# Ledger of designs, part 66: miniprotein binders against q6w4x9r395to579

Target 1, 185 residues: q6w4x9r395to579
Amino acid sequence: GHCSLEGGSFVTTFDARPYRFHGTCTYILLQSPQLPEDGALMAVYDKSGVSHSETSLVAVVYLSRQDKIVISQDEVVTNNGEAKWLPYKTRNITVFRQTSTHLQMATSFGLELVVQLRPIFQAYVTVGPQFRGQTRGLCGNFNGDTTDDFTTSMGIAEGTASLFVDSWRAGNCPAALERETDPCS

## First folded at step 7 (miniprotein)

Design a7
Fold by ESMFold2-Fast, scan of step 7:
Structure a7 (fold): chain B 185 residues (1-185), chain A 89 residues (1-89)
Amino acid sequence: as target 1 above (185 residues)
Amino acid sequence: DTLREEAERLYDEARKLMEEAIRAFEAGNFEEAFRLAMEAGRLITEAIRLAAEAIKEGDDDPWTILLLRYAEWLAEIVEEFIERVAEEL
C-alpha cells in the first residue's frame, strides 16, 4: 500500500482517501505491530516559512526504541540527535540519496519512505502486504474501506479530518480545534 | 523511575505475557492462556494510566505518546483475546 504527503498539507491514505489539514505539530503517520521495536513513522508540520501562514511538512521521523531518524526539509538527516552522512545504514534501515532531489529510507521490514526535498518537501510511504489491516495513523487503516480511514487513536471513525488529525498528535502542541479565535471587539 | 519508564516496563511485561498466552492457546492450554491474558490486561491497564499521567504532567517526548498508543492497541488485542479464550473454557 501507498500513502502520500504532498503539496505541503495534502495526505492520501493507504486506501486512497485524500484529505487536507492545517495543524502544526508532530503526528503519527504510521503505527503498526509489523514495525520492529515499537516503531512508528511520524510527520512534522509547521507554518510554511513563506509569507503566507499555510502549514507544510517540514520533517519526517522514524521513531523506535533504537532509532530516532529525522529527515528534514533543510536536507539534514540525524539519528538520535547526531547528524549522519549518506548513505547511512543501521541493521534494518538504510537512508541514501536516490536522486539529487530525493532521499530514500529502505527497511528490512516492509516499509519504504521516499522524501522529495525540492522543489516542495513531500513524502511517499510504501508498505508491504503484511501491513494490510495492521496500520493506524494519518495514513489510515489499510483495510480496503475508505469510510473508516478517519479512525482516531481511540478507535472512533470520524466524519471530519480535523478530529482525526488531532487524535494522532505526538507532541504537546495545541489542538487544531483549540486555535485561538480573536474575540469580537 | 519516571512515570514513562514504569509504563514502558509494564508494557514490555504485558507484551511478553501475551506472547506466552498465545502460545498456550495454540497448545490447547486454554486455562493457562486465560490466566496469562488476564494478567497482561492488568499490566497494560496500569501502563496506559502511567503513560497518560506522564503526558498530563508535561512529558512531551514523542516516544511517551507512541508508547501510550501502542499500549492502547495492546489493550484492545488483550480484550479480544480474552473473549476468544473464554469461548473455549
Scores: ipSAE 0.466, ipTM 0.797, lowest interface PAE 2.2, mean pLDDT 82

Design a70
Fold by ESMFold2-Fast, scan of step 7:
Structure a70 (fold): chain B 185 residues (1-185), chain A 89 residues (1-89)
Amino acid sequence: as target 1 above (185 residues)
Amino acid sequence: DTLREEAERLYDEARKLMEEAIRAFEAGNFEEAFRLAMEAGRLITEAIRLAAEAIKEGDTDPWTILLIRYAQWLADIVEEFIERVAEEL
């Protein structure tokens, strides 16, 4: 299945449901028991000035017990806070430059990520058939039914994208924290 | 131990208990399967509570939130399993 993060703020789920959101936090894109070491794919969004969106993708993160791989729009790749030269290889993951404008993260466990660096930072997620019906997050539940693609982190199907997106927030929300801070208490 | 580390430890123990519960169920030991699943549920609830407390205390690590999301998924599995075990009791 294929999930895309395009045009700064557009997402198409594994079941091909498109939606747009305005988020400025880190969000879980994909959580699945098919990912080793309790792994997950995450996206970092921030405020943007581009004409087609008020928020834009700024980094993609693969997080597990073993690894915290961050691929940023600045073409910096880190794992566990340390900058890495490409190609970067672990036992199960390889990050490499696919083209002059694209990086790829290939894995042994059925997940593939391609990020477009220029002219606009975008991400494309591919998962193997073993993930069918076993995904949660912004990329949807991959069950062939688009009516429940907005399933929140508590398993509730929502009719709108805003409640769905907020439920998959994973911290690191500087803009949201400023808005929610109570200056009088 | 940090709140997050304790939550992770409880989550890992709950997973082990669920593996044991499934094996007990497959062996026809429904009372033992129920007991193990109930204990797993208790540990999951505590793990989520401690992880949430860590966030309230300033933990901004995405791993802490990911732990809560996996613990919630495991809780769903426990609930479905307990309902299935109850049909055999």
Scores: ipSAE 0.383, ipTM 0.754, lowest interface PAE 2.8, mean pLDDT 80

Design a8
Fold by ESMFold2-Fast, scan of step 7:
Structure a8 (fold): chain B 185 residues (1-185), chain A 89 residues (1-89)
Amino acid sequence: as target 1 above (185 residues)
Amino acid sequence: DTLREEAERLYDEARKLMEEAIRAFEAGNFEEAFRLAMEAGRLITEAIRLAAEAIKEGDSDPWTILLLRYAEWLAEIVEEFIERVAEEL
């Protein structure tokens, strides 16, 4: 399954449901028992002065009990706060420069992340078939049904993106209310 | 220990108990499976409470929130498992 974070504020879930949101926080993109050491993929969004969106992706984080790998839009890769030279390898994870404009995080557990650095910071998540029906977060539940892709952290299927997104916040941040950032909408 | 560290310890204990409960269930020891799952449920409920308290008190570490989300998921697994075991009793 494929999930994408594009254009600063657009997300397409593993079940191919597209949505938009406004939010300036760290969010859980993908949580699954298939990830080792209670791992998760997270996205950091902030207000951008350079994008056309009111919110933009600024970093992607893989967090587990052992690792906190941060890939930021300024092309710095850290693990547990320490800058790493590429290619960077751990037992199960390799981060390397795939092209002049793309970084890739490859894993042994069926997760792949590709980050576009230029012209706009964007992320693409690929998961293997073992993740089917076993994912939670902004990338959806990967069950083949798009009508319940807005399942919150409490297991409730919501009709709106804002409540769904707010439930996956992983930081002390303001609520992602579209009307506050777009009062004419 | 911080609230987060205590929640993490309880979460780990609940996971271990659920692994034991599943093995007991697979062996046909339904009463033991039920007992272990009920204890896991008690521990996971407390882990959720402590993690939520840590967040309420200003813990902004993404790990604390991730721990809470995994604890909530394990609580769902425990509840579903208890219902399954109860049908066999």
Scores: ipSAE 0.473, ipTM 0.798, lowest interface PAE 2.2, mean pLDDT 82

Design a9
Fold by ESMFold2-Fast, scan of step 7:
Structure a9 (fold): chain B 185 residues (1-185), chain A 89 residues (1-89)
Amino acid sequence: as target 1 above (185 residues)
Amino acid sequence: DTLREEAERLYDEARKLMEEAIRAFEAGNFEEAFRLAMEAGRLITEAIRLAAEAIKEGDEDPWTILLLRYAEWLAEIVEEFIERVAEEL
C-alpha cells in the first residue's frame, strides 16, 4: 500500500483517501505491530508564515525503542541525535540518496520511505501486504474499507480531517485546528 | 522510576502475559488463557493511566505518546481476546 504527504498540507491514505490539514506538531504517520521494537513513522509540521492555517512538512522520523532516525528538509539525516553520512546502514534499515533530489529509507520489514527534498519537501510511504489491516495513524488503517466512519458521520471534509489529525498528535503542541474561527478556512 | 518508565514496564509485562495467554488458548487451556488475559488487561489499563498522566504532567517526548497509542491498541486486543476465550468456557 501507498501513502503520500504532499504540497505542505495534503495526505493520501493507504486506502487512497485524500485529505488536508493544518497543524504544527509531530504526528504519528504510521504505527503497526509489523514494525520491530514498537516502531513508528512520524511527520513533523511547522508554520509556513504567521497564519494558523498554514503548515509545511519539515521532517520525517522513524522512531523505535532503539532508533530515532530523522530526515529533515535541510537534508540532514540523524540517528539518536548524531548526524550520519549517506549511505547509512543499520541491521534492518538503509538510508541513501536515490537521486539528486530524493532520499530513500529501505527496511528489511516491508516499509519503504522516499523523501523528496526539492523543490518541495514531501514524503511517500510504501508498505508490504503484511501491513494490510495492521496500520494506524495519518496514513489510515489500510483495511480496504471505503467507509471512513469518522468522515461519513461528520459529513464535512475539513472538520473530519482536523479531528482525525488532532487524534494523532505526538507532542503537547497547540491544536491549531481547534482554534478555528474562520468558517471558510 | 518516571511515570513513563513504569508505564513501559507494565506494557511489556502485559504483552508477555498476552503471549502466554495465546499459547494457553492454542493448547486448549481456556481457563488459564482467560486468567492470563484478565491480568494483562489489568496491567495495560494501569500502563495507559500512567502514560496519560506523564503526558498531562508535561512529558513531551514523542516516545511517551507512541507508548500510549500502542498500549491502547494492546488493550483492544486484550478485550477481543477475552471475548473469544469466554465463548470456549
Scores: ipSAE 0.582, ipTM 0.832, lowest interface PAE 1.7, mean pLDDT 81

Design g1
Fold by ESMFold2-Fast, scan of step 7:
Structure g1 (fold): chain B 185 residues (1-185), chain A 84 residues (1-84)
Amino acid sequence: as target 1 above (185 residues)
Amino acid sequence: GEVHVRIEIETDSPEWAILILRYAEWIIEISGLPGVRVEVRQEGNKLIIEITGVTEEQARELAKRIAELVEELGGRVRITIEES
């Protein structure tokens, strides 16, 4: 399955449901029992540098018992607060420069992350078939049914993206407001 | 009346403390409680979460959920609830 974070504030879930939100917080993208050491993938959103009414992805974080890998829009990669030279390899994770404008985080457990650094910071998450029906967070539940892609952290299927997104905040930040006027593909 | 909740968490690493903090903050936020206020202090492997602006019943429910989370993630927790 494939989940994408594009254009600063657009998300397409593993079941191909697109949505947009306007939040400035850290959000849980992906939790799954398939991630080792209680791992989670998170996304950090902040105000756009040019427009104060828009939000943009500014960092992606992989957090587990062993690792806190941060890939930021300023092209810095850290693990547990220490800057790393690429390619950077642990037992199960390798971070390397795929192209001049893209970084890739490859794992041994069926998760791949590709980050576009320029011209716009964007992220693409790919998960193997073992994750089917076993994911939760902003990328959805990967069960082949888009009607429950807005399942909150309490297990309730919501009709709006804003309530869904707010339930996956990893912090006590301002509530997100859903904006449906901009087209998404 | 309102109560003050103090949650003291000890983990095996600073990374565990960060993970537990993120999930605990999320539990508090999705509770939808009006007027809840949260203060957090992290000192290496130790995390202190202080919650105010809640009733005793709301405090018990939040404490229960956070304790269950800490237990699942292998941490140690001590919770104190007192009149604010």
Scores: ipSAE 0.000, ipTM 0.118, lowest interface PAE 15.9, mean pLDDT 72
Fold by OpenDDE base, second read of step 8:
Formats: structure tokens, sequence, C-alpha cells
Structure g1 (fold): chain B 185 residues (1-185), chain A 84 residues (1-84)
């Protein structure tokens, strides 16, 4: 399954359902029992301009009971708040520079993350087949059905992205908006 | 039938070779393919990964993924797939 966060505000789920939102919060991209140590992948969005529609991904966070790995747009990689030199490995996670513009987080448990640093900060999430039907979050449920991708954290299927996205907030943040986006965001 | 996959990897950085190896092993592991056999060895500046117990389709997918990794890291890869 492939989930992408592109263009500042666009998401394509594991089931290949595209949607967009504008929010400035941290959201759960992926939760699954297949992730060890209660792991979760999260995305941090912030304002990228003056308009409410100018929002963009600014960091990706993998959080577990053992690690809090942050890959930010400034190319700093931290674990539990401490900056790490690349390549960095802990347990079953490795973060390394893939190219001059890409970082990669590789895991031994079926999660792969590629982060494009420039020109736009974007993220690409890949999960193994063992994750089928066992994922939740902004990346959807990876069950081959796009119609139920907008399932909230409480298990309710929503028709629009806004309520769906809001349900996956990892903090107190403003509600997400489903508005037309400036392509420059 | 089953095929034999030979992946030859060249890189200017021994450190990257190690990373490639580890990641390749993970790729194979998470593929969930039963009965896959993997042998890895180093010959000079080349890393050689040999995979058996896979179908042609499986082999191509694995090879593709490993090749992408190698190329993204600035390495060179040669893949050979042949019948077992």
Amino acid sequence: as target 1 above (185 residues)
Amino acid sequence: GEVHVRIEIETDSPEWAILILRYAEWIIEISGLPGVRVEVRQEGNKLIIEITGVTEEQARELAKRIAELVEELGGRVRITIEES
C-alpha cells in the first residue's frame, strides 16, 4: 500500500483515494497493530502562507513507546528530541539520506517512509501486505475499498474529508478546511 | 516455475553497501514470501544478492524494489533472472 502527502495539502490513501485538506495540526497518518510498540506515523502541517489555504506538510513523526523520530523540512532528524546524524539506526528503524533531496526511513516491520525535502516537502508511505485491512488514519484502511477510507477514529464513515481528518488530530488544533487550495501552497 | 535472481550492486561507499544490504533483507522479509532463500556476499566492491524460491513475478518485484533503492543511493545494479 502506498500513501502520499503531496503538494502541501493533498493526500492519496493506501486505497488510492485522493483528497485534500487544509489544517495546521498534527495528524495520525497510520496506526496499525502491525506497528510494534504502539507505533504510529504522524504528519505535522503548518501555515505556509498568509491565506488559510496556504498550508503545508512541515514534518513527519514516527512515534512509539521507544522512539519519537521527527523528520522536519529543515532536514533535521531527531529521536526523542535529540538531533541525530545520518545514517541513524535504532532497533528496527533506519533513517538515511537517500539523495540530496530525499530522506528515507526504513523499518524491519513493513513500514517505509520516503521524505522529499525539496522543492516541496512531501512524504510517501509504503506498507507491506500484512497491513491490509489493518490500518487507520489519514492514509485510510488499506482494504481495497475507497468508499470507506474516510473512517474516523471512532469508526464512523464520513462523506467528506474535513470531519475525517479532524478525527485524526493528535492535539488541540483548529478544524481542517476543505477549500480550494492555492497550487503554490 | 521458480527462478534464480542475481543482483549485483556496486557503490562507491562501503557504508552505503551495508545499508543497502540491510534494507534489501528487510524488503525480502516484509514481502512475506514463503520459502524464499537469500544469500548475500561481497566480492570486492560488489555486493551480490542471490534469491531463490521465487516465481518470476515475485523476482521482478523484489529486484525492482532493490534496484530502486540502489539507484537512489547512487549505486549501480545489475539484475539477472533465470530459471532454476
Scores: ipSAE 0.000, ipTM 0.177, lowest interface PAE 12.7, mean pLDDT 86

Design g10
Fold by ESMFold2-Fast, scan of step 7:
Structure g10 (fold): chain B 185 residues (1-185), chain A 82 residues (1-82)
Amino acid sequence: as target 1 above (185 residues)
Amino acid sequence: STTRLRIEFRDISEEQAKKVEEIIREEAEKSGVDVEFEYHDGRLTVEARGSPEWIILFLRYVEWRLEIELPDVTIYVIKVES
């Protein structure tokens, strides 16, 4: 299944349901028991001055018990607050430059992320068949039925995108990505 | 450098598609953007090419005008390439 975050404010779910939202927070994009060590994929949105929407994607975050990988629109990749040079490899995750304008995060557990850096920061999420019916978040539930793609964090199917999106908010609004000072100097 | 933008509209009539094309052509002329259209089975696909700065502004003005002039028409897909 494919989920996309395009044009600053447009989302297409794994079941191919398109919607638009406005937000300036960090949102849960994908949670699944198929992700190791309580992993989750998150999207950070902020105000946009020149994009086609009032808000735009500014960073994508993969968070687990072991890793906090942040890929930002300024082409900086960090893990656990430390900047990394590409290609960056861990046991299960590799982040590398796929083209002059695209970065890719490949994993061993059936998740793939491609981010377009220029001219508009956009993200494309691919998940393997093991994720079918096992996803939650802005990308939907991947069950082959679009009518319940707006299932909130409380398990309620909503008819509108607004309540759905707000239910998947994580952290403070507006959220800034904090870079931690290296404690081991 | 030339940026390519693809926009898709679904479940629209031929009459709605002509109005969308008119709006897009007008905004493309103002932005120096080249546009191509394809309509088939209720689906209108638009391909736009131009400088990165003008493609972003072009898209913003198209969205704004569509919300005002054709509020019953929805953009389903936007892709930016190369």
Scores: ipSAE 0.000, ipTM 0.089, lowest interface PAE 21.6, mean pLDDT 72
Fold by OpenDDE base, second read of step 8:
Structure g10 (fold): chain B 185 residues (1-185), chain A 82 residues (1-82)
Amino acid sequence: as target 1 above (185 residues)
Amino acid sequence: STTRLRIEFRDISEEQAKKVEEIIREEAEKSGVDVEFEYHDGRLTVEARGSPEWIILFLRYVEWRLEIELPDVTIYVIKVES
């Protein structure tokens, strides 16, 4: 399954459902029992302009009981904010430069992450077949059905992306705004 | 849809408790979790409330920071209820 975060505000789920939202919070991108040590992938969005529609992805965070990896445009950070030299290796995770503009996080448990740093900060998530039907978050449930991808954290299928996305946000962040546009734009 | 988490720190000094409280408050704010503290006779009790998904992540963040900043302090998860 492939999930993409592109163009600052566009998401394509594992089931290939495209949608757009504008939010300025940290969201759960991927949770699964297939991730070891209670692992989760999260996406951090922030304001990129003055209007509510000017939002963009600014970081991706992988968090488990043993690892915390923050990939942003400027650096890879672990622990309590310590920048790491690349390639960075832990037990089952390696972060390295794929190209001059791309970083990759490779794992031994079926999760791959590619992050484009410039000119637009974008992320691409790949999970193995063992994750089918066992994922939750903004990337959807990976069950081959696009119609139920907007399942909230409470297991309710929503008709709009805004309510779906909001269910995966932390704290008192502003509500997400939904805008139907061409995801390829 | 709120989960309540209770964690404890045992044999902890007042100074350590203050530091733990600061760390937890910071992480609670980031996770949108409400927290309450009680310190008595070397025991710090923390009650946390939040959404099911974020209460768990909150705990992970707390554990991670404590391992680094206070490696000699042990965290005990007492109960999780929804």
Scores: ipSAE 0.009, ipTM 0.215, lowest interface PAE 9.0, mean pLDDT 88

Design g11
Fold by ESMFold2-Fast, scan of step 7:
Structure g11 (fold): chain B 185 residues (1-185), chain A 82 residues (1-82)
Amino acid sequence: as target 1 above (185 residues)
Amino acid sequence: STTRLRIEFRDISEEQAKKVEEIIREEAEKSGVDVEFEYHDGRLTVEARGSPEAIILFLRYVEWRLEIELPDVTIYVIKVES
C-alpha cells in the first residue's frame, strides 16, 4: 500500500482517499503493531508563507525506542539529534540518496519512505501486505474501504478531515479545531 | 483478566503535571484503560487498570508521546500486576 504527502498539505491514504488540511504541528502518519520497538512515522507541518491558512510539510520523522530519524526539507538527516552523512545505516534502517532530488529510507520490516527534497518537499510511504488492516494515523487504516479512512485516534469514523487530522497531532500544539467562545461576552 | 499499572512522575511543575495528565487521559480513553491520579508536592502518581493488551498499548503510547511532547519528563514504572 501507498500513502502520499504532496503539494504542501495534500494527503492520499493507503485506501486512496485524498484530503487536505491546515495545521502547524507534528502529526502521526502511521502507527502499527508491525513496526518494531513501538515505531511510528510522523510528519511535521509548518507555515509555508506568511498566510495564516497556508501550511506545508517541512520534515518527516521515524521514531522508535531506539531511533529518532529526522529528514528535513533543508536536506539534513539526523538520528537522535546528531547529523548523519549518507548513506546512513542502522541495524534495520538505511537512509540513502536515491536521486539528486530524492532520499530513501529502507527498512527490514516492510516500511519504505521516499522523500522528494526539490522542487517541493513531499513524502511517499510504502508498506508491505503484512500492514493491511494493521495501520492507523493520517495514512488511514489500509483495510480496502475508504468510508472509514477518517478514523480518529479515539477510534471514531468521521465524515470530514478536520476532526480526523486534529486527533492525530503529536506535538505541544494548539488544536486546529478549537471551540471559540468568549467567556467575557 | 485485569492488569494494574502504577506509574510515577517526580519533581514536575504544576504546568507539566497538567500536560502529563492530559496525555494520559487521552491515551487511556483510546486504549480502553481506566486511570486515577494523585498529585502532591511535585509528584504525580497514576494508577491504570485494564486488560493486559490494553495496558501494554496504553503504556507504549504514553511513553512515545512523552518523548515527543515532554522530553524532560521522566516516567517511573512502579508496579505491574496481573
Scores: ipSAE 0.000, ipTM 0.080, lowest interface PAE 22.3, mean pLDDT 73

Design g12
Fold by OpenDDE base, second read of step 8:
Structure g12 (fold): chain B 185 residues (1-185), chain A 82 residues (1-82)
Amino acid sequence: as target 1 above (185 residues)
Amino acid sequence: STTRLRIEFRDISEEQAKKVEEIIREEAEKSGVDVEFEYHDGRLTVEARGSDPWIILFLRYVEWRLEEELPDVTIYVIKVES
């Protein structure tokens, strides 16, 4: 399954359902029992302008019981806030430069992350077949059905992206908005 | 669905307990988790209630901050209920 975060505010789920939202919070992107040590992948969005519709992805965070890896445009930071030289390797995760503009997080448990740093901060998530039907978050449930991708954290199917996205907030943040914006923002 | 965590700190001073409480309250507020505290005879007990995944993330952030700010304090997760 492939999930993408592009254009600042666009998401394509594992089931290939596209949607957009404007939020300035940290959201659960991927949670699954297939991730070891209660692992989860999160996306951090922030304001990129003065209007509510000017939001963009600013970081991706992998969080588990033993690891915290924050990938932002300028650095890779671990749980103690220390920037790491690349390649960074832990027991089952490696972060390295794929290209001059791309970082990759490779894992031994079927999760791959590619992050484009410039000119637009974008992320691409790949999970193995063992994750089918066992994922939750903004990337959807990976069951081959696009119609139920907007399932909230409470297991309720929503008709709009805003309510769906809000349910996956990793904290108390402003509500997400559904507004038409420039896809290049 | 709400999950309840019981977090325990043993052999902790009153001063340390106050610091832990401060940290946990801050993280609880961020995560929308309800917390209650009880300190007695060197033991701090924290009852936390919240929805998955918020409560799990709350716990992780608490652990990380404690490792940085109070490295000599040990955290125990005693009970989890759903």
Scores: ipSAE 0.007, ipTM 0.232, lowest interface PAE 9.8, mean pLDDT 88
Fold by ESMFold2-Fast, scan of step 7:
Structure g12 (fold): chain B 185 residues (1-185), chain A 82 residues (1-82)
Amino acid sequence: as target 1 above (185 residues)
Amino acid sequence: STTRLRIEFRDISEEQAKKVEEIIREEAEKSGVDVEFEYHDGRLTVEARGSDPWIILFLRYVEWRLEEELPDVTIYVIKVES
């Protein structure tokens, strides 16, 4: 499955449901028991500059019991707070420069992350078939049904993106503005 | 930003409460989360406070460990303030 986080806070879930939100928080992007050592992906959003109604992705974080890998829009990669030279390898994760404008985090457990650095910072998450029906967060539940893609952190299916996004928020931020342009795929 | 969670466990023994506290303290250490405990009359209340990426993952890690190590204990998240 494929989930994308594109400029202007546009998200397409693993079940291909597109939505848009506006928020300045850290959000849980992907949690799954298929990720080793209680791993999770998180997405950090901040203001885009001049327009208050626009927010943008500024960092992606992979967090587990052993690793805290941060990839930021400033092209800095850290693990557990220490800057790393690329290619960077751990036992199960490799971060490397895929092209002059893209970084990739490849894993042994069926998760891939591609980050576009320029011209706009954005992220693309790919998961293997073992993740089907086993994901939670902004990328949805990957169960092949878009009608329950807005399942909150408490397990409630919402009809709007704003309540869904707010439930996966991990910060003291204003509530997401409702800007659903394509509620169905 | 910081978030505060109030978590409750009901109808648990003092022995179960101590094991829950051990799990919560270990996960709090890993996540940089501050925790306070109060046990009274079969009820364990946990106040957890931490930085915003860590506090939610702390909660999920605690939930997963409790499912494996103490499956007869039920966790109630009674308040989230961020």
Scores: ipSAE 0.000, ipTM 0.112, lowest interface PAE 16.4, mean pLDDT 75

Design g13
Fold by OpenDDE base, second read of step 8:
Structure g13 (fold): chain B 185 residues (1-185), chain A 82 residues (1-82)
Amino acid sequence: as target 1 above (185 residues)
Amino acid sequence: STTRLRIEFRDISEEQAKKVEEIIREEAEKSGVDVEFEYHDGRLTVEARGDEPWIILFLRYVEWRLEIELPDVTIYVIKVES
């Protein structure tokens, strides 16, 4: 399964459903029992311009009971708040520079992350087949059905992206509904 | 694969056309879509080029904004080429 965060505010789910949203919060991209130590992948969005529709991805975070790995747009990689030089390895996770503009987080548990640093900060998430039907978050549920990708954290299927996205906020932030979102997504 | 859209606005004033152009340019930039405009005798024609799914999302978002900001303007998608 491949999930992409592109163009500042665009998401394509594991089931290949594309949608757009505008938010300035941290959102859960991927939760799954297949991730060890209660692991979760999250995306940090922030305002990139003066209008409410000018938002962009600024960081990706992998959070577990053992690690908090942050890859930010300024190319700083931290774990539990400490800056780390690349390549960086901890147990079953390795972060390294793939190219001059791309970083990669490789894992031993079927999660891969590629981060494009410039010209646009973008992220590409890949999960193994063992994750099928066992994922939740902005990347969807990876069950081959696009119609239920907008399932909220409470298990409710939404017709539009705004309420779906808001349900996956990881912190106390303004609702995406307060900003311009595509109601057709 | 690049998709091309031809979007038309009919019976539109020059002032309205300028506003539409502004909206479309903003959305095109955000979606990575290339756009060209032509206004003649009450008709605005927009040529848009981009990759899927972004160009499709671009169109939907444009339609959404136009419904709100210019409710009296009708949008026509005339041609789609891939």
Scores: ipSAE 0.007, ipTM 0.223, lowest interface PAE 9.8, mean pLDDT 89
Fold by ESMFold2-Fast, scan of step 7:
Structure g13 (fold): chain B 185 residues (1-185), chain A 82 residues (1-82)
Amino acid sequence: as target 1 above (185 residues)
Amino acid sequence: STTRLRIEFRDISEEQAKKVEEIIREEAEKSGVDVEFEYHDGRLTVEARGDEPWIILFLRYVEWRLEIELPDVTIYVIKVES
């Protein structure tokens, strides 16, 4: 399956459900028992440079018990807080420059990430068939049905993206919490 | 339904871990959530178990308090099982 984070704040789930959101936090993008060592893929969003009322992807994080790999829009790759020169290889993960404008994170466990650095920071997630029906997070549940792609961390299928997205927060974001409790029209 | 959360904090000092534990214990008590902690090599791992919707409200209150009281600490929700 394929999930994309494009155009700053647009997401297309593994079941091809498109949506847009306006959040400035770290969000769980993909969580699955198929990821080794309690792994999760996360996306960091912040205010866009041109319009501070809009949000944009600024980093992608792969986190497990062994690794905290951060790929940022500043073209810096770190693991466990240390900057790494590319290509960077661990036992099961390799991060390398695929083109002058794209980085790739290849894994042995059926997850592939391609990050576009320029002209706009974007991410593309590919998962193997073993992930079908076994994913949670912003990329959806990969079950072949788009009607339940907005399944929150509470297990509730929502009709709107805002409650869905806010349920998958994985970081300090009082602005997002305030928006939930006192939304503006 | 009963839900289990696995939460991690990385690259934090023992002092930061103690304050995070205090905040989490206080919010867990308010929400009827059971928590277990493990600290090793700059990483604090939290296992939280509770009934919906209280466990999700617990997580949101923890996130809110951490932003105010420990703004340099990042919370990672690693696993959610229901």
Scores: ipSAE 0.000, ipTM 0.096, lowest interface PAE 20.6, mean pLDDT 74

